VH-VL binders against o59052. Designs and how they scored, part 1

All scores and structures are predictions.

Target 1, 225 residues: o59052
Amino acid sequence: MIKMLEGYYIIENPGVVPAERRFRMKDLKAWGYDLHLGTIEGERAYFISKTGERHEGETYIFKGKEYHVSRTQKEIPENARLLARIIIERGNPYLEVWLEEEDVKFPLTKEDPRIILKRIWEKEKLNQLLKHVRAVGLTTDFYKDNVFTQGIPLPYEEYPPKVRRVLREVKDIHRDLTGFGRFVFQYFGEVDKMHNYRLYWTLPTLHLFDIDIANEVDKVLGMLD
Positions, changes and structure headers below are counted from each chain's first letter, unless a header gives other numbers; Kabat numbers aren't used for antibody chains.
ipSAE, averaged over its two directions, is called F for ESMFold2-Fast, E for ESMFold2 and O for OpenDDE. V2 adds 0.75 times the mean of E and O to 0.25 times the DockQ between the complexes of E and O.
[cut] stands for letters that were removed.

## First folded at step 1 (VH-VL)

Design r6
Fold by OpenDDE, look of step 4:
Structure r6 (fold): chain C 225 residues (1-225), chain A 123 residues (1-123), chain B 108 residues (1-108)
Amino acid sequence: as target 1 above (225 residues)
Amino acid sequence: QVQLVQSGSELKKPGASVKVSCKASGYTFTSYAMNWVRQAPGQGLEWMGWINTNTGNPTYAQGFTGRFVFSLDTSVSTASLQISSLKAEDTAVYYCARDLDYYGSGSYWFDPWGQGTTVTVSS
Amino acid sequence: SYVLTQPPSVSVAPGKTARITCGGNNIGSKSVHWYQQKPGQAPVLVIYYDSDRPSGIPERFSGSNSGNTATLTISGVEAGDEADYYCQVWDSSSDHYVFGGGTKLTVL
């Protein structure tokens, strides 16, 4: 408790956590899904499957409903948007994903965001995110403790160039990618070419589903290693 | 936390009926289908079917039609399995298990499972 | 009907790697899920979507699926891993969930 009140540096952007976010096909693919255009019970619909599980021309039954895959989409249609949101129900987070084509909404999935994030991170080998994630809700919390020597945190003026660079990168992520974030940092110096530090990082969960953002966050988390 | 709690063990005679209940908590009951799985003594898992918790429509696997009835009481987030005209071969542990498929477009898994209900049919 | 084939039993020494296979026609095109069942207990999900691991399941557990065989791999096997393991798929042709026959893992 006392240690946390000493010598910390804060990078905070008080922007708004988005209620929903638009995504790209590459994001959906990173989540491990294919997007299909076809029919459900004879009605035109978009739906998803695990990557490679379903193919064009295939007709199958799932939970008593007949699905037909007319086309596996390579891109989100020009007149459509891939959207998702995080909701909390009964204390549990959910990622709702849907496709809007003109005025029609096609639900795609409702998943535990932790499952999907873990899938993304494992596939993309984002080991920092995997290792240091602590909580996932509307926002996601990361904690990294790389303290080898007990001591009083150093002031910003004593931060080495590498550490300052990390802080700049964090600021840039908040400014350019997430629009919201809280980064709390304590630095205890360098010993044997290893940086001693502690950090807390809170980011909007939805933005972590953007594979490009996830990669940048992972990169920054590993910069002091 | 998400959990399924089943009713206690049952001892019945051949020809009798039994009703096993499965109470769900920690999640929206009507958002996930409920599966039933049978496991005879020393045997493997056998899928019996599922019930749509939103519509109440049951689907029975081959071999589980007729004497097996799935039902719901959504007011108490409970799914039930009724077996009529019990036979000795119905002796087994019966599990309820949540189907994580919300929209029915993927191949999903069971999680969590109830603790199981032992039904013994003996003369 | 779609059939999943598992070996009845697999034995492994503590600290070694256990591999449990699940065979099925073109199973690589399906999503395979794995469950662990200890004596007198309900099944517990240990792998889903071929290789995804639920929270709380040790990293020692991993899965793969290709061709006609899915495999559950348990590295650094511990005594507590002794259990029955079941693979599962959804068969679209029959509209049925299908379980494998189960594999008893014995830790020597």
Scores: ipSAE 0.096, ipTM 0.694, lowest interface PAE 3.5, mean pLDDT 92
Fold by ESMFold2, look of step 4:
Structure r6 (fold): chain C 225 residues (1-225), chain A 123 residues (1-123), chain B 108 residues (1-108)
Amino acid sequence: as target 1 above (225 residues)
Amino acid sequence: QVQLVQSGSELKKPGASVKVSCKASGYTFTSYAMNWVRQAPGQGLEWMGWINTNTGNPTYAQGFTGRFVFSLDTSVSTASLQISSLKAEDTAVYYCARDLDYYGSGSYWFDPWGQGTTVTVSS
Amino acid sequence: SYVLTQPPSVSVAPGKTARITCGGNNIGSKSVHWYQQKPGQAPVLVIYYDSDRPSGIPERFSGSNSGNTATLTISGVEAGDEADYYCQVWDSSSDHYVFGGGTKLTVL
């Protein structure tokens, strides 16, 4: 969905956003966690710890329960899926993460998604995401203002090819990667070889925990700089 | 007109401290990481690390995790390098360089560079 | 720690072609950037992403990258091309930028 309205160019995909999403071991590691198989209070379980904090063979007490690490996983087990969802409790977002082994669920963590997102964006040098994030809930909002002129927004017919390419990349992200998105764009022209533009971009928060999607969004946010 | 303007050259005694400033103009300062690069006399370029200009979190290369401190003043679009307990081997030209993001595979290059600040440590 | 190896110097006659190499294990899977530094000046970018030329760099500068070797090529070399040249990559395994040791180009 593409609209030109009152000096704005709007790209929307009103598609469905799944309530939960499957992730890979590399995503979990980017979030800053190790995955372990072992026991919790003597019962077989999967659980996580901060990367490097717990080791194979270790027994420890956490929040009143005894954990034993039998093996630190290098990959998600073949018969399992790493799953996560965003939930809102009392107006605060949480990332819930669990491992589903066949039909058995092993809760892994429930943490503030803003803390985890900032951690992965810093590690991966995703500076556009860090700079321009404004709100994190079921969706995440980005706002970028790169306007240094007092002119009026240009119509699409006056957009140079590179700007039109950015808009195409946004459409592709909504269609191929996130399924849902809203991108509101104003272009004011190029002054001193600098593109003058303003944008607002709403994306599903859960998809930003996929490091490859986060990298693509960061790339597009900075494409005109 | 994107540019980085560094503070003037410094002559210091061993044991002193120095602060090299790098003022950015012509772009959104907090959208790009700032790198620091050292070049000792007659030597090549040596990456010292970078600072995330949005969060202020520094990353230091191996060998620069002690006496070297990166900092920011985002209100004036300025990154700074402080070197404490100066030694003769700290004599070098110090550059700041803007990190231009390569979006996709995580490969980045530096453009522009500051003009360099010569720090001379002499007894 | 990832290492980039450059020859210390390259000499070429005016009007001829200079080739400056940058060696690294599997460097062909990385994006290589090249900087020119003239005496007393800051480095300037001359090639990025292996072969792309920034605005204002003459077309006689070109680059390639495959296997274990990236190459900066300067055709029609002029006296004004005398400088030190550095290759650079980002190494994601260490989260570090790496520079080559530099190559001094002399136009004889």
Scores: ipSAE 0.000, ipTM 0.402, lowest interface PAE 21.4, mean pLDDT 86

